# Miniprotein binders against D-amino-acid oxidase (daao-1), part 9

Target 1, 310 residues: D-amino-acid oxidase (daao-1), of Caenorhabditis briggsae (a8xj44)
Amino acid sequence: IQERIPDSVVTIIAEKFSPNTTSDVAAGLIEPYLCDDDVDRVISWTKSTIQRIQEYMNEGNPGAESQEQSGYWLQSVKSVPKWLEVMKNVKILTGNELKMVAKRPEHKFGIFYTTWYLEPTPYIKWESDKFLKNGGKIKNSKIQKIEDVEKEFGLFDVILNCTGIGARHLIGDNEVFPTRGQILKVKCPSVKHFFIDDQFYALLNDTTITLGGTADRHQWDRTINPKISEKIFQENCKNIPSLRSAQVISSHVDLRPSRVTVRLEAEPDSKVIHNNGHGGSGITLHWGCALECVELVKKVLAGKPGISKI
Below, E stands for the ipSAE of ESMFold2; O stands for the ipSAE of OpenDDE; V2 stands for 0.75 times the mean of E and O plus 0.25 times the DockQ between their complexes.

## First folded at step 3 (miniprotein)

Design N2 (from G02 with W57M E61W L64I E68D V72A E73V V74L E75T; at its last look DockQ between E and O 0.70; V2 from the best seeds 0.00; counts 0 for: pae E 12.8 > 1.5, pTM E .547 < .8)
Fold by OpenDDE base, look of step 3:
Structure N2 (fold): chain B 310 residues (1-310), chain A 80 residues (1-80)
Amino acid sequence: as target 1 above (310 residues)
Amino acid sequence: GEYTLRFEIPDNPEVMRELMRRMQEVAEKLGAKLEIKFENGVMTVRVRLPSDEETAMEFFWRMIEIADELGAVLTIEYTD
């Protein structure tokens, strides 16, 4: 918003901030995951996000040269995802190649490709710093209802709802539901490629590997289940045998704010714009969605002179 | 540049003291310079950080955590 609407005064209001958000514990892989929205729209958002990540890297931030990750995507069904068009070094595995990589009977189709990954915490810091330096405000506060925003913080010209799972209570969006994911963070330097199949994934970060995972719809339980952790570890070890020597660092549970479709829309005759329900694709889609939000904001502000408070 | 942090704190002297203590500890650790003003239940802290982005953000995250724990409302702004 600040970059596209220079006459705006933007305030972020949130209860939790980095490093204590769902985004902070994400694997950071640029790939649509658990998002059932329009494929073309998702791809468009992904492309925009990749551009922003490149900007982040070009400024000399951690991982500036190439935060790329390559690996294997194996599936039980032969289908080439359309989002592969935005990826690099895409190779459909031949039968012989697949045989060398496959670890399970259900690994019947495979693709090797290169994508980007982003360490969420440093990136959020970078974005937040820019935001503040551009005149943005951050408020730590718990808002119970959207109506309370203006009561507590004054009138706004536009209100953007990016509350994730909180949207159920904030605005009564009952279409938002949690998809519970449990993951492990491990250290295993010998692993150089990601490995994703129908149920499990090993995704590389700078110093750790994220092992996953579950995707339990409508599950609100944030408690780590040790049995699930063990299952995640053992099953990923089957895919990547070298993981048996991995050091388990931590376990995490996140509730992914899920909807049938991403809710990116302006309410008719309202100053409220929604940007919610990204599922497991929050990092992948965030900048693309933000750009679209800007356009919605401009529409809402059309004809209003002066500085806009957002 | 400087950052301005505004804490709206509960009307409790103990909370205020604890907030100041914890904030000072973080500032010392990170090498931040603080100017503190308190008026009408609002503590305004101007922060000059010795370093750039990483230190600043770390400071802010710690302040957010402290504010949350103590029941304070924190506002962060960048000022020239």
Scores: ipSAE 0.053, ipTM 0.422, lowest interface PAE 2.5, mean pLDDT 83
Fold by ESMFold2, look of step 3:
Order: structure tokens, then C-alpha cells, then sequence
Structure N2 (fold): chain B 310 residues (1-310), chain A 80 residues (1-80)
């Protein structure tokens, strides 16, 4: 908003910030995942996010090394989703190529592609530093109800709700629900490609690999289950045998803010705009959704005299 | 660059003392330079972060963690 709306004063209010957020432990691979939204909207948002990542990589900030990776998506039922059009080097595997990489009977179709990834903590710091240098303000506070924002911090022209799973109690958005995901972080420099099948995935970061995963809808338990971590490791080793030599670093559980559709809209007759419910695609969609929020902010501000469109 | 941190907390000498203790401990460990000012129930801290990005990031976000644990409202602004 700050970059696209001159003379705006922007305040971020959150209970937690990097490095203690969900995003800080994510793999950061750019691809739609656990997002049940219109495919054209997802493609548009993903393209915008890729452009922002390219800006980040070009500015020479810490973590601005080449952040592309290639790998395999193996499927039991063929799917060639339209969002692959934003990826690089997309190749449907031939029968011989599939045979060379398949590790399970259910690996019946394969797609090789190149995408981008993001190291979350350095990236969030880069964005936060820009925000603060441009006059942005950060307030560390836990807000129990949306109406408390103006009680505690004064009048705002627009309020943006980006609260994730917290939107259930903050504003009563009962369509948001958790999808529990458990992952394992390992170090294994010999692995050079990501690998995704129907149940498991290995996604590369600069120094670690994120092994997953689970996607348990409506599960609120944040406790790490060691048996699930062991299964994630062993099953990924079946897909990528060289992982057997990996150094296990940590396990994590997170509650993805799932929703039937991403909520990106203005409340009727209100200054509140929602940008929420990104599921497992928060990183992939973040910048595109933010740019759409700018357009919604402009509409709300243009409508402050009470403009009717009928 | 320099940053200004403002802590707004309820009038409670024990919370203020603990905040200062934790803040100074982190600053000593991480090599941050602090100037602390008290005015009208608000603690204002002018800080120059270390040049090491990981160390500076850790200091910054440890302050947020401390504020959350002590029930303080933390405002962070970049100082020109």
C-alpha cells in the first residue's frame, strides 16, 4: 500500500513478527498449494509475487542469491493445472523419463518444472526495513476484536484484516478453518531437485530441505507428533534415497488458514478490507493479493463521500 | 540506521524493571547501543543496530517477544 499510495501513513499491528511467525519456517516454494480459489485469480497473484521476488533478488540484499529451483511432481492421476503456465521449463515426462525418476507404483505421471523459492526470514526483513524507512509504523499488540483497533490506536481511514486463522474469533469469519501441517527440516546438500508426489514433498531452501507433509483439515493440535515426523522422513527417503544421509534439524507444526476462497474484499459500507484465508499458498500469493488490496483501498477511499454505484 | 522503540505499559514498577533488565541483557549480548528515555509513562529507546544482519534481526525481534510477554505495546519507527 505504502509504495502504491503516495502520502499514506501505514501502521502494522500484530502480536508476532519475524522471526517468530509461521512464514519464517515455511519452505517458501512458489507454487499454489491447498488453495481452493479461482485459477485465474491464483495465476494473476502468483505472477505478481514472482515479479516481487525478482525485485528482491536484483537489489543485492542478504539472501539475494539465485532463488530458482527445479524438480519433479509425480502423480497417480494426471493433472496439468493451468497455473503451470507461470513456471519455467515445464516438461511432461515421457515414459522413459518417468521410469528413471518414479519410486512408487502410484508414480504414474510426472511433470518437471522450474520455479522460484524464497528464504522467508531475510525476505520479510527486507520488506520490513523498506516499510519502516518509508515512514511505516509497527505496533506489537494482540487485538481481541476488530473494533478495538480504533479504541487503542485512534481513527484510521482504512483497516486491513490479514489475521489468518485468527479471523475466526477476531471478526467471526467461520469459513476460515485450520489445516494442520507437520514438516521436518533437514540438511542434505546432495539433493538438488524438489520432489513432490500425492502425499509427500521435499522442497529446497538455501541450506535446508523441508520435508512434508500432512494436511489435516479442522485440526487445531500444534503438538509435534514424533511418529508423523518419522513417517515423513522415511517416506521421503523412499522417494529420494540420498536423504538417508540427511542431518535432521527440527520439526514444525502449523495451522494453515484454509478457506473455500481467499477472502479479498471490502466489507459493505465499511472501512474494513479483508485479505485472508490463503491456506498453504500464503507465500505464493502474498504480493499479488497485496496489490489487489491496494486497488480495494483506493476504492474505499474514493467512496468515502458515500458514492453509490447504482 | 537508527530506530526508536516506544514501550507503553501499565504503571507497574516491576514490569518496567523487568523490561529494562531484559532489554539491557539482550543489548549487552548482541552489542546494540541504547539510549533510554522515560517520559509520561512511556519508555523510549533509541537504538543503533549491529552491522551483522542476523544479530541485528535477533535483537529487534527479541524486543518484540519481551514486549509481548510483559504486556507492553511496542511501537517501532525508523529514525532518519
Amino acid sequence: as target 1 above (310 residues)
Amino acid sequence: GEYTLRFEIPDNPEVMRELMRRMQEVAEKLGAKLEIKFENGVMTVRVRLPSDEETAMEFFWRMIEIADELGAVLTIEYTD
Scores: ipSAE 0.000, ipTM 0.384, lowest interface PAE 12.8, mean pLDDT 73
ESMFold2 (binder alone), look of step 3: mean pLDDT 75; pTM 0.691

Design N3 (from F20 with T35Y R39E; at its last look DockQ between E and O 0.01; V2 from the best seeds 0.00; counts 0 for: pae E 17.9 > 1.5, pTM E .562 < .8, placed apart)
Fold by ESMFold2, look of step 3:
Structure N3 (fold): chain B 310 residues (1-310), chain A 80 residues (1-80)
Amino acid sequence: as target 1 above (310 residues)
Amino acid sequence: GEYTLRFEIPDNPEVMMELFWRMIEVADKLGAVLYIEYENGVMTVRVRLPSDEETAREFLKRMEEIAKELGLKVEVEIKE
């Protein structure tokens, strides 16, 4: 908001900040995932996010070696989603090419493509550093009710609700539900391409590989299940035999804030704007959704009775 | 308890950013709640700590160490 609305004073209120957020352990691959929204909106949001990542890469920031990466998506049922149009080097595999990469009988169709990936922690620090330098304010607090924001921190012209799964409690948005995902982080430098099939994935970060995964809708259990971690590892080894030599680093569970559609809207006759329900695509969609939030903020400010119209 | 810390930040953006992130790291470890504001070259940090004297001493000790390492002075105001 600061970049698009000069003269604004922006305050971020959150219980947790980087590097101790769920976003900090994400793989950071740019592709829509677990998002059931209008395809054209998703494409627009993804394009905007890619542009921001390109700005990050061009500025030579710490972790500026965030890179384009290529890999394979193998499928049991052919799917060529429209959002692939934002990716580079998209190639539907021929029968001979598929035979060279398929590792399972259910690998019946394949797509090779190039996308971007992002190391979340350095990126979030880059955005936060810019925010603070531009006069942004941060409050580290847990908010139980959205109306408590103004009781505790004073009046605001606009309130942006980006609380994810917490929106169920904070505003009663029962359309948001958890999608439990368990992942495993490993080191295996010999693996050079991401690999995704219907059930499992291996996504490359700078020094680690994120192996997944599970997507258990309406599951709230945050504890790591070692048997699931072992299954994730062994099944990914079937797809990528080089992983058998990998060093296992850690396991993680996240509760992805899933919603039938992303909620990006202003409350009627209210200063509250919602930006929630990104599922597994929070990084992929974040900047595009932020830009739409700017337009919603402008509309709320233009309509607010307490704001000077002189 | 509740504390107010003030850091005079020279015109050095790297120092400001490093101070911010190091404070967040300490707050997460110790369960502190921070309210951070940067205006007119001064970073003001309001801190709500668990009402444990040992935690409060460790937090203030870490903040003083961070200030020394970054070449900054810190002013502490105790509200309770």
Scores: ipSAE 0.000, ipTM 0.236, lowest interface PAE 17.9, mean pLDDT 70
Fold by OpenDDE base, look of step 3:
Structure N3 (fold): chain B 310 residues (1-310), chain A 80 residues (1-80)
Amino acid sequence: as target 1 above (310 residues)
Amino acid sequence: GEYTLRFEIPDNPEVMMELFWRMIEVADKLGAVLYIEYENGVMTVRVRLPSDEETAREFLKRMEEIAKELGLKVEVEIKE
């Protein structure tokens, strides 16, 4: 918003901030995951996000680490995802190549490709620093209802709802539901490629590997289940045997704000814009969605002169 | 401190799994980092614990309890 609407005063209101958010523990792999939205729209958002990542990478700031990673995507069904068009070095594995990589009978089709990943924490810091430098404000508050925003912080010209799962309570959006994901963070330097199949994934970060995972719809339990952790570990070890020598760092549970479709829209005759329901693709889609939000903000602000409070 | 635990695990996958998830549970709660290797019926766990002695003691205690409950032999090496 700040970059596209220069005469805006933007305030972020949140209960939790980095490094204590669900985004901070995300794998950060650029790939649409658990997002049942329009494929073309998702691809468009992904492309925009990739561009932002490239910008992030090019600045080369200390701690601003984003890199490319390559690996294997194996599936039980022969289907080439359309979003592969935005990926690099895409190769459909031949039968012989698949035999060399497959670890399960279910691995009947495979693709090798290169994508990007973000370390969420340093990236968030990078964005936050820019935000603050440009005069943005951050407020720590728990908002129960959207109406409380203006009561506590004064009138706004536009209100952006990015509350994720909280949207159920904040605005009564009952279309949002949690998809519970449990993961492990491990260290295993010998692993150089990601490995994703129908059920499990090993995704690389700078120093850790995210092992996953579950995707239990409508599950609100945030408690780590050790049995699930064991399953995640063992099953990923089957895919990548070298993981048996991994250092287990932590376990995490995330409730992914899921929706049938991403809700990116302005309420009619309202100053409220919604950006919610990204499922497991929050990192992948975030910049694309943000850009679209800007356009919506502009529409809402059309005809209003002067500095806009957002 | 750094600790190394060696569990002799019978050829019983269920026991191995039980040990694993219970250790993970304890580690998560106490903020411990586990390096886990399994070879030839022995699970070697290298543990990095927070610097506080109390946490370390609690971790070891729980590990011993787990071992006892599962009927496993555990050897503990402490590297200061």
Scores: ipSAE 0.000, ipTM 0.211, lowest interface PAE 12.4, mean pLDDT 83
ESMFold2 (binder alone), look of step 3: mean pLDDT 75; pTM 0.680

## First folded at step 4 (miniprotein)

Design HE6 (from HE5 with L28M R32W Y35I E39D T44V E46T F49Y)
Amino acid sequence: SEEQRRKFLEAMKRAFEEALKGDPEVMMELFWRMIEVADKLGAVLTIEYRNGVMTVRVEYNGKSFELRIEDGKVTFRELE
ESMFold2 (binder alone), alone request of step 4: mean pLDDT 66; pTM 0.519

Design L01
Amino acid sequence: GEYTLRFEITVPDNPEEVLEVMMELFWRMIEVADKLGAVLTIEYRVENGKVEMTVRVRLPSDEETAREFLKRMEEIAKELAERLGAELKVEVEIKE
ESMFold2 (binder alone), alone request of step 4: mean pLDDT 68; pTM 0.579

Design S01 (from F20 with M23L V45I M63L V74I)
Amino acid sequence: GEYTLRFEIPDNPEVMMELFWRLIEVADKLGAVLTIEYRNGVMTIRVRLPSDEETAREFLKRLEEIAKELGLKIEVEIKE
ESMFold2 (binder alone), alone request of step 4: mean pLDDT 70; pTM 0.616

Design S02 (from F20 with R39E N40G G41N V42T M43L)
Amino acid sequence: GEYTLRFEIPDNPEVMMELFWRMIEVADKLGAVLTIEYEGNTLTVRVRLPSDEETAREFLKRMEEIAKELGLKVEVEIKE
ESMFold2 (binder alone), alone request of step 4: mean pLDDT 75; pTM 0.681

Design S03 (from F20 with L49I S51D D52N E53P T55V)
Amino acid sequence: GEYTLRFEIPDNPEVMMELFWRMIEVADKLGAVLTIEYRNGVMTVRVRIPDNPEVAREFLKRMEEIAKELGLKVEVEIKE
ESMFold2 (binder alone), alone request of step 4: mean pLDDT 75; pTM 0.685

Design S04 (from F20, 24 letters changed)
Amino acid sequence: GEYTLRFEIPDNPEVMMELFWRMIEVADKLGAVLTIEYRNGEYTLRFEIPDNPEVMRELFERMKEVAEKLGAKLTIEYRE
ESMFold2 (binder alone), alone request of step 4: mean pLDDT 69; pTM 0.578

Design S05 (from F20, 18 letters changed)
Amino acid sequence: GEYTLRFEIPDNPEVMMELFWRMIEVADKLGAVLTIEYRNGEYTVRVEIPDNPEVARELLERMKEVAEKLGAKVTIEIRE
ESMFold2 (binder alone), alone request of step 4: mean pLDDT 67; pTM 0.574

Design S06 (from F20, 18 letters changed)
Amino acid sequence: SKYRLTFTIPDNPEVMMELFWRMIEVADKLGAVLTIEYKDGKLTIEVELPSDEETAREFLKRMEEIAKELGLEVKITVEE
ESMFold2 (binder alone), alone request of step 4: mean pLDDT 73; pTM 0.647

Design S07 (from F20 with Y3W T55V E64I K68E)
Amino acid sequence: GEWTLRFEIPDNPEVMMELFWRMIEVADKLGAVLTIEYRNGVMTVRVRLPSDEEVAREFLKRMIEIAEELGLKVEVEIKE
ESMFold2 (binder alone), alone request of step 4: mean pLDDT 73; pTM 0.648

Design S08 (from F20 with M16A M23L M43Y M63L)
Amino acid sequence: GEYTLRFEIPDNPEVAMELFWRLIEVADKLGAVLTIEYRNGVYTVRVRLPSDEETAREFLKRLEEIAKELGLKVEVEIKE
ESMFold2 (binder alone), alone request of step 4: mean pLDDT 71; pTM 0.631

Design S09 (from F20, 66 letters changed)
Amino acid sequence: GEYTLRFEIDNPEVMMELFWRLIEVADKLGAVLTIEYRNGVMTVRVRLSDEETAREFLKRLEEIAKELGLKVEVEIKEKG
ESMFold2 (binder alone), alone request of step 4: mean pLDDT 74; pTM 0.660

Design S10 (from F20 with L5I F7V M23F V45I V47I M63F)
Amino acid sequence: GEYTIRVEIPDNPEVMMELFWRFIEVADKLGAVLTIEYRNGVMTIRIRLPSDEETAREFLKRFEEIAKELGLKVEVEIKE
ESMFold2 (binder alone), alone request of step 4: mean pLDDT 69; pTM 0.574

Design S11 (from F20 with L5V F7I I9V L19I M23L V26L V45I V47I L49V F59I M63L I66L)
Amino acid sequence: GEYTVRIEVPDNPEVMMEIFWRLIELADKLGAVLTIEYRNGVMTIRIRVPSDEETAREILKRLEELAKELGLKVEVEIKE
ESMFold2 (binder alone), alone request of step 4: mean pLDDT 71; pTM 0.595

Design S12
Amino acid sequence: MKYRLTFEIPDNPEVMMELFWRMIEVADKLGAVLTIEYRDGKLIIEVELPSEEAAEEFLKRMKEIAEELGLEVEVEIEEK
ESMFold2 (binder alone), alone request of step 4: mean pLDDT 76; pTM 0.681

Design S13 (from F20, 29 letters changed; at its last look DockQ between E and O 0.90; V2 from the best seeds 0.00; counts 0 for: pae E 13.8 > 1.5, pTM E .617 < .8)
Fold by OpenDDE base, look of step 6:
Parts: sequence; C-alpha cells; structure tokens
Structure S13 (fold): chain B 310 residues (1-310), chain A 80 residues (1-80)
Amino acid sequence: as target 1 above (310 residues)
Amino acid sequence: GEYTLRFEIPDNPEVMMELFWRMIEVADKLGAVLTIEYRNGVMTVRVRFDSEEAAREFLKRMEEIAKELGLKVEVEIKEK
C-alpha cells in the first residue's frame, strides 16, 4: 500500500508479531498448498510473489535468506498441476527416472522442478523495516471485533482484515476454518532436494528440514501428538533414507486459516476489505494478494482527496 | 498512564529491528499496548499500561535494552 499509495498513513494492528506468528514457522516453500481457489488467480498471485522474492534476493540485504530449491513431487495419480508453469526446470520423470526416485508403490508419477523458498522471519523483518521507514505505524493490540478498531484507535478511511483464523471471531466469518498441520523440524545436511508425495513432504530450509505432515480440516487442537510425529518421521525416512540420521529439533502444530475460497474482496458500500483464507499458501500468495488489496483500496478511496488513513 | 519513549536510532535496520522485536516481546509479557512509529532516525513508542508496576518494569527493560544497543532514550510520562 505505501509503495502504491504514497499519500497514505498505514497502521498495522496485531496482537503478535514476528517471530511469534504462524508465518514464522512455515517452511517457506513457494508452492500453492491447501488452497482451493481459482487456479488462474492463485497462479497470478504466485507469480507476483515470486517477483517480490526476487527483488528481496537482489537487494542483497543481510538476512536475505531465500534461494532456489529443487526436488521431486511424486503422486499416485498422473496429474500435472497448472501452477508448474511458474516453476523452473520442470521435468516430468520418465519411467526409468521414476524408478530411480520412487520409494513406494504409490509413486506412479513424478515431476522434478525448481522453486523458491523464503525464510519467513528475516523476510518479515525486511518488510517491517521498509514499512516503518515509510512512515507506517504499528500498534500491538488485541482487537476483539472489527468495530472496536475505530473505537479504540480512531477513524480510518480503509480497514484491511488480514486476521487469518481470527476472522471467525473478528467479523463472524464462519467460512474460515483451521486446517491443523503438524510438522517436524530436523537437521540433516546430506539432504539436498525436497521430496513431496501424496501424504508426506520434506522441505528444506537454511539449516533445517521441515517434515510433514497432517492437514486435518476443522481441527482446533494445538497439542502435539507424539504418534503423529513418529509417523511423519518414519514415513519421510522411507522417502528419503538419509533422514534416518537426522536430528529432530522441534515439533510444531499450526492452524492454517483455511477457506473454500480465499476471501479477497471489499464489502459493498464499506471501507472494509478482507484478505483471508489462504490456507497453507500464505507465503506463496502474500504479495499477489497484497497487490490486489491495493487495487481494492484505491477503489474504496476513489473520490477522497488527500492523505488517507489506512 | 501513557508513556512516550523516543529512541534515537542510527540508520541501521538491524539495530532498529532488534529494538523493535525486543520491545514487542517485553510488551507482550507485560500486557502493554504499543504504538510504534519511526521517523528521521527516531523511533517513537507510545505505551499504555493498566498497571503502574507494569509500566515501571517496561521502562526499566527499555532502558536496559537501549543501553545494550547503545541508543539514547527519552521518556515522557503523561499521567491520566
């Protein structure tokens, strides 16, 4: 918003900030995941996000922890996702190539490709720095209802709802539901490629590998289940035998703010814009969605001259 | 009461963000509400507390953080 609407004063209101957010523990792989939205729209958002990541990488700032990552995507059913068009080095594995990589009878189809990963924490810091330097305001506060925003902090010209799972309570959006994901963070330096199949995934970070995982819809339980952790570990070891020597560092449970369709829209005759329900694709879609939000903001602000409070 | 802290921060993103994150952490622990702005090398933090004790602790921690980071901090106290 600040970059596209220079005559704006933007305020972020949040209860928690990095490194204590759901985004901070994400694997950061750029790939649409658990997002049942319009494929073309998702692809468009992904493309925009990739561009922003490339900018981030090119600035060469300390902490620019984003790189290309390659690996294997194996499936039980032959399917070529459309989002592969935004990926690099895409190769459908031949029968012989598949035989070399397949670890299960279910691995009947495979694709090798290159994507990006983004370490969320340093990236959020980078964006936050820019935000503050551009005159942005940050308020650390818990808002119970959207109506309380203006009551507590004064009038705004536009209000953007990006509360994720909190949208259920904040605005009564009952279409937002949690998708519970349990993961493991492990260290295994010998692993150089990601490996994703129908049920499990190993995604590389700078120093750890994220092993996953579950995707239980409508599950609110944040408690780590040791049996699930064991299953995640064992099954990923089948896919990547070298993981047997991995050091388990931590376990995490995240509630992904899921919706059948991403809610990116302005309320009719309202100054409220929603940007929620990205599922497991929050990092993948974030910048594309932000750009679309800008356009919505411009529409809401149409006819209002001067400095806008957002 | 409402407290305003002004930190003079060099044009160093690392220092600025370190201060920011540490402040947020302290505020979260103490239940403080922060408003943070950054302009012209000065980070202005407005803090609201429900407890005087919490306010004192927050200020103490901020002074310590400022010292550790080599920053100057000015504190303005506005009593309700």
Scores: ipSAE 0.111, ipTM 0.611, lowest interface PAE 1.4, mean pLDDT 85
Fold by ESMFold2, look of step 6:
Structure S13 (fold): chain B 310 residues (1-310), chain A 80 residues (1-80)
Amino acid sequence: as target 1 above (310 residues)
Amino acid sequence: GEYTLRFEIPDNPEVMMELFWRMIEVADKLGAVLTIEYRNGVMTVRVRFDSEEAAREFLKRMEEIAKELGLKVEVEIKEK
């Protein structure tokens, strides 16, 4: 908002900040996952996010690197989604190439491609630094209802709701539901490519690999299930035998804020704008959705009497 | 009472962000609400405590952090 509406004063209100957020443990691979089924929106948002990552990389900050990562997506049923057009080096595997990489009978179709990734914590720090340097304000508070924002912190011209699964409580958005995901973080430097099939994935970070996963819709249980962790590890070892030597670091459960569609809209006759329900693709979609929010902010401000700066 | 802390920070993103994250962690432990602004190399933090004991511990911790980072901190107490 600050970058595109320079005279604005922006305040972030949240209960938790990095490094203590769910986003800090995410894999950070740029790829649509558990998200909105509108492919054209997803492509547009993903392109915008890639451009932001390029800006992040070009500043050359310590810990600011985002790197290209290549790997394989193996499938039991052929699927070549349109969003692959934003990726690099996309290659549909030939029969011989598939035989060289397939690890299971159900690996019947394969795609090799290159994408980007970012480390969430350093990236969030970089964005936070820019926000603060541009005069942004941060308030560490838990808000029980969206109406309480103005009671506690004063009047705002626009209120942006980016609360994830919390939107069910804060604004009664019952279309947001959790998709429970359990993952493992491991260290295995010998693994150089990501590997994804219909059920399991291994996604590379700078020093760790995220092994997943599960996607249990409407499941609220945050308890780590050791049998699921063992299964995730063993099944990924079938896909990537080198993982048998991996050092297991941690296991995590997150409740992804799933919705039939991403909610990116202004409420009628209200100053509330929603940007929520990104599922497992929050990193992939974040900048594109933010840019669309800027346009919604401009529309909300233009709808008010006496607004002249848009 | 309400407290205002000012940190004079060189143009060093590592120092600024480390200070920011460490103060958030301390404030969360003490149940404090922070308002943080950064302008012209000065980070200004406004905080309100309902307990003098919590305020004393927060200020002590902030002074320790400032010393560890090689920063000077100025504390101003505002009663409204």
Scores: ipSAE 0.000, ipTM 0.372, lowest interface PAE 13.8, mean pLDDT 72
ESMFold2 (binder alone), alone request of step 4: mean pLDDT 77; pTM 0.705
ESMFold2 (binder alone), look of step 6: mean pLDDT 77; pTM 0.709

Design S14 (from F20, 66 letters changed)
Amino acid sequence: GEYTLRFEIDNPEVMMELFWRLIEVADKLGAVLTIEYRNGVMTIRVRFDSEEAAREFLKRLEEIAKELGLKVEVEIKEKG
ESMFold2 (binder alone), alone request of step 4: mean pLDDT 72; pTM 0.620

Design S16 (from F20 with M63L L72Y K73E E75T V76I)
Amino acid sequence: GEYTLRFEIPDNPEVMMELFWRMIEVADKLGAVLTIEYRNGVMTVRVRLPSDEETAREFLKRLEEIAKELGYEVTIEIKE
ESMFold2 (binder alone), alone request of step 4: mean pLDDT 68; pTM 0.579

Design S17
Amino acid sequence: SKVRITFEIPDNPEVMMELFWRLIEVADKLGAVLTIEYEGNKVTITVELPSEEAAKEFIERMKKIAEELGLKVEVEIEEE
ESMFold2 (binder alone), alone request of step 4: mean pLDDT 77; pTM 0.693

Design T01
Amino acid sequence: SPEEALKLAKEIIEYAKKLGAYVLIFTIPDNPEVMMELFWRMIEVADKLGAVLTIEYRNGKMTVIVVLPSDEETAREFLKRMEEIAKELGLKVIVVIDTPEQALELARKIAEELKR
ESMFold2 (binder alone), alone request of step 4: mean pLDDT 55; pTM 0.425

Design T02
Amino acid sequence: GEYVLLFEIPDNPEVMMELFWRMIEVADKLGAVLTIEYRNGVMTVIVRLPSDEETAREFLKRMEEIAKELGLKVIVVIDTPEQARELAEKIAKELEER
ESMFold2 (binder alone), alone request of step 4: mean pLDDT 66; pTM 0.561

Design T03
Amino acid sequence: SPEEARKLAEEIAKYAKKLGAYVLIFEIPDNPEVMMELFWRMIEVADKLGAVLTIEYRNGVMVVIVVLPSDEETAREFLKRMEEIAKELGLKVEVEIKE
ESMFold2 (binder alone), alone request of step 4: mean pLDDT 69; pTM 0.599

Design T04
Amino acid sequence: SPEEALKLAKEIIEYAKKLGAYVLIFTIPDNPEVMMELFWRMIEVADKLGAVLTIEYRNGKMTVIVVLPSDEETAREFLKRMEEIAKELGLKVIVEIVPSDEEEALELARKIAEELKR
ESMFold2 (binder alone), alone request of step 4: mean pLDDT 54; pTM 0.411

Design T05
Amino acid sequence: SPEELKEIIEYAKKLGAYVLIFTIPDNPEVMMELFWRMIEVADKLGAVLTIEYRNGKMTVIVVLPSDEETAREFLKRMEEIAKELGLKVIVVIDTPEQALELARKIAEE
ESMFold2 (binder alone), alone request of step 4: mean pLDDT 60; pTM 0.488

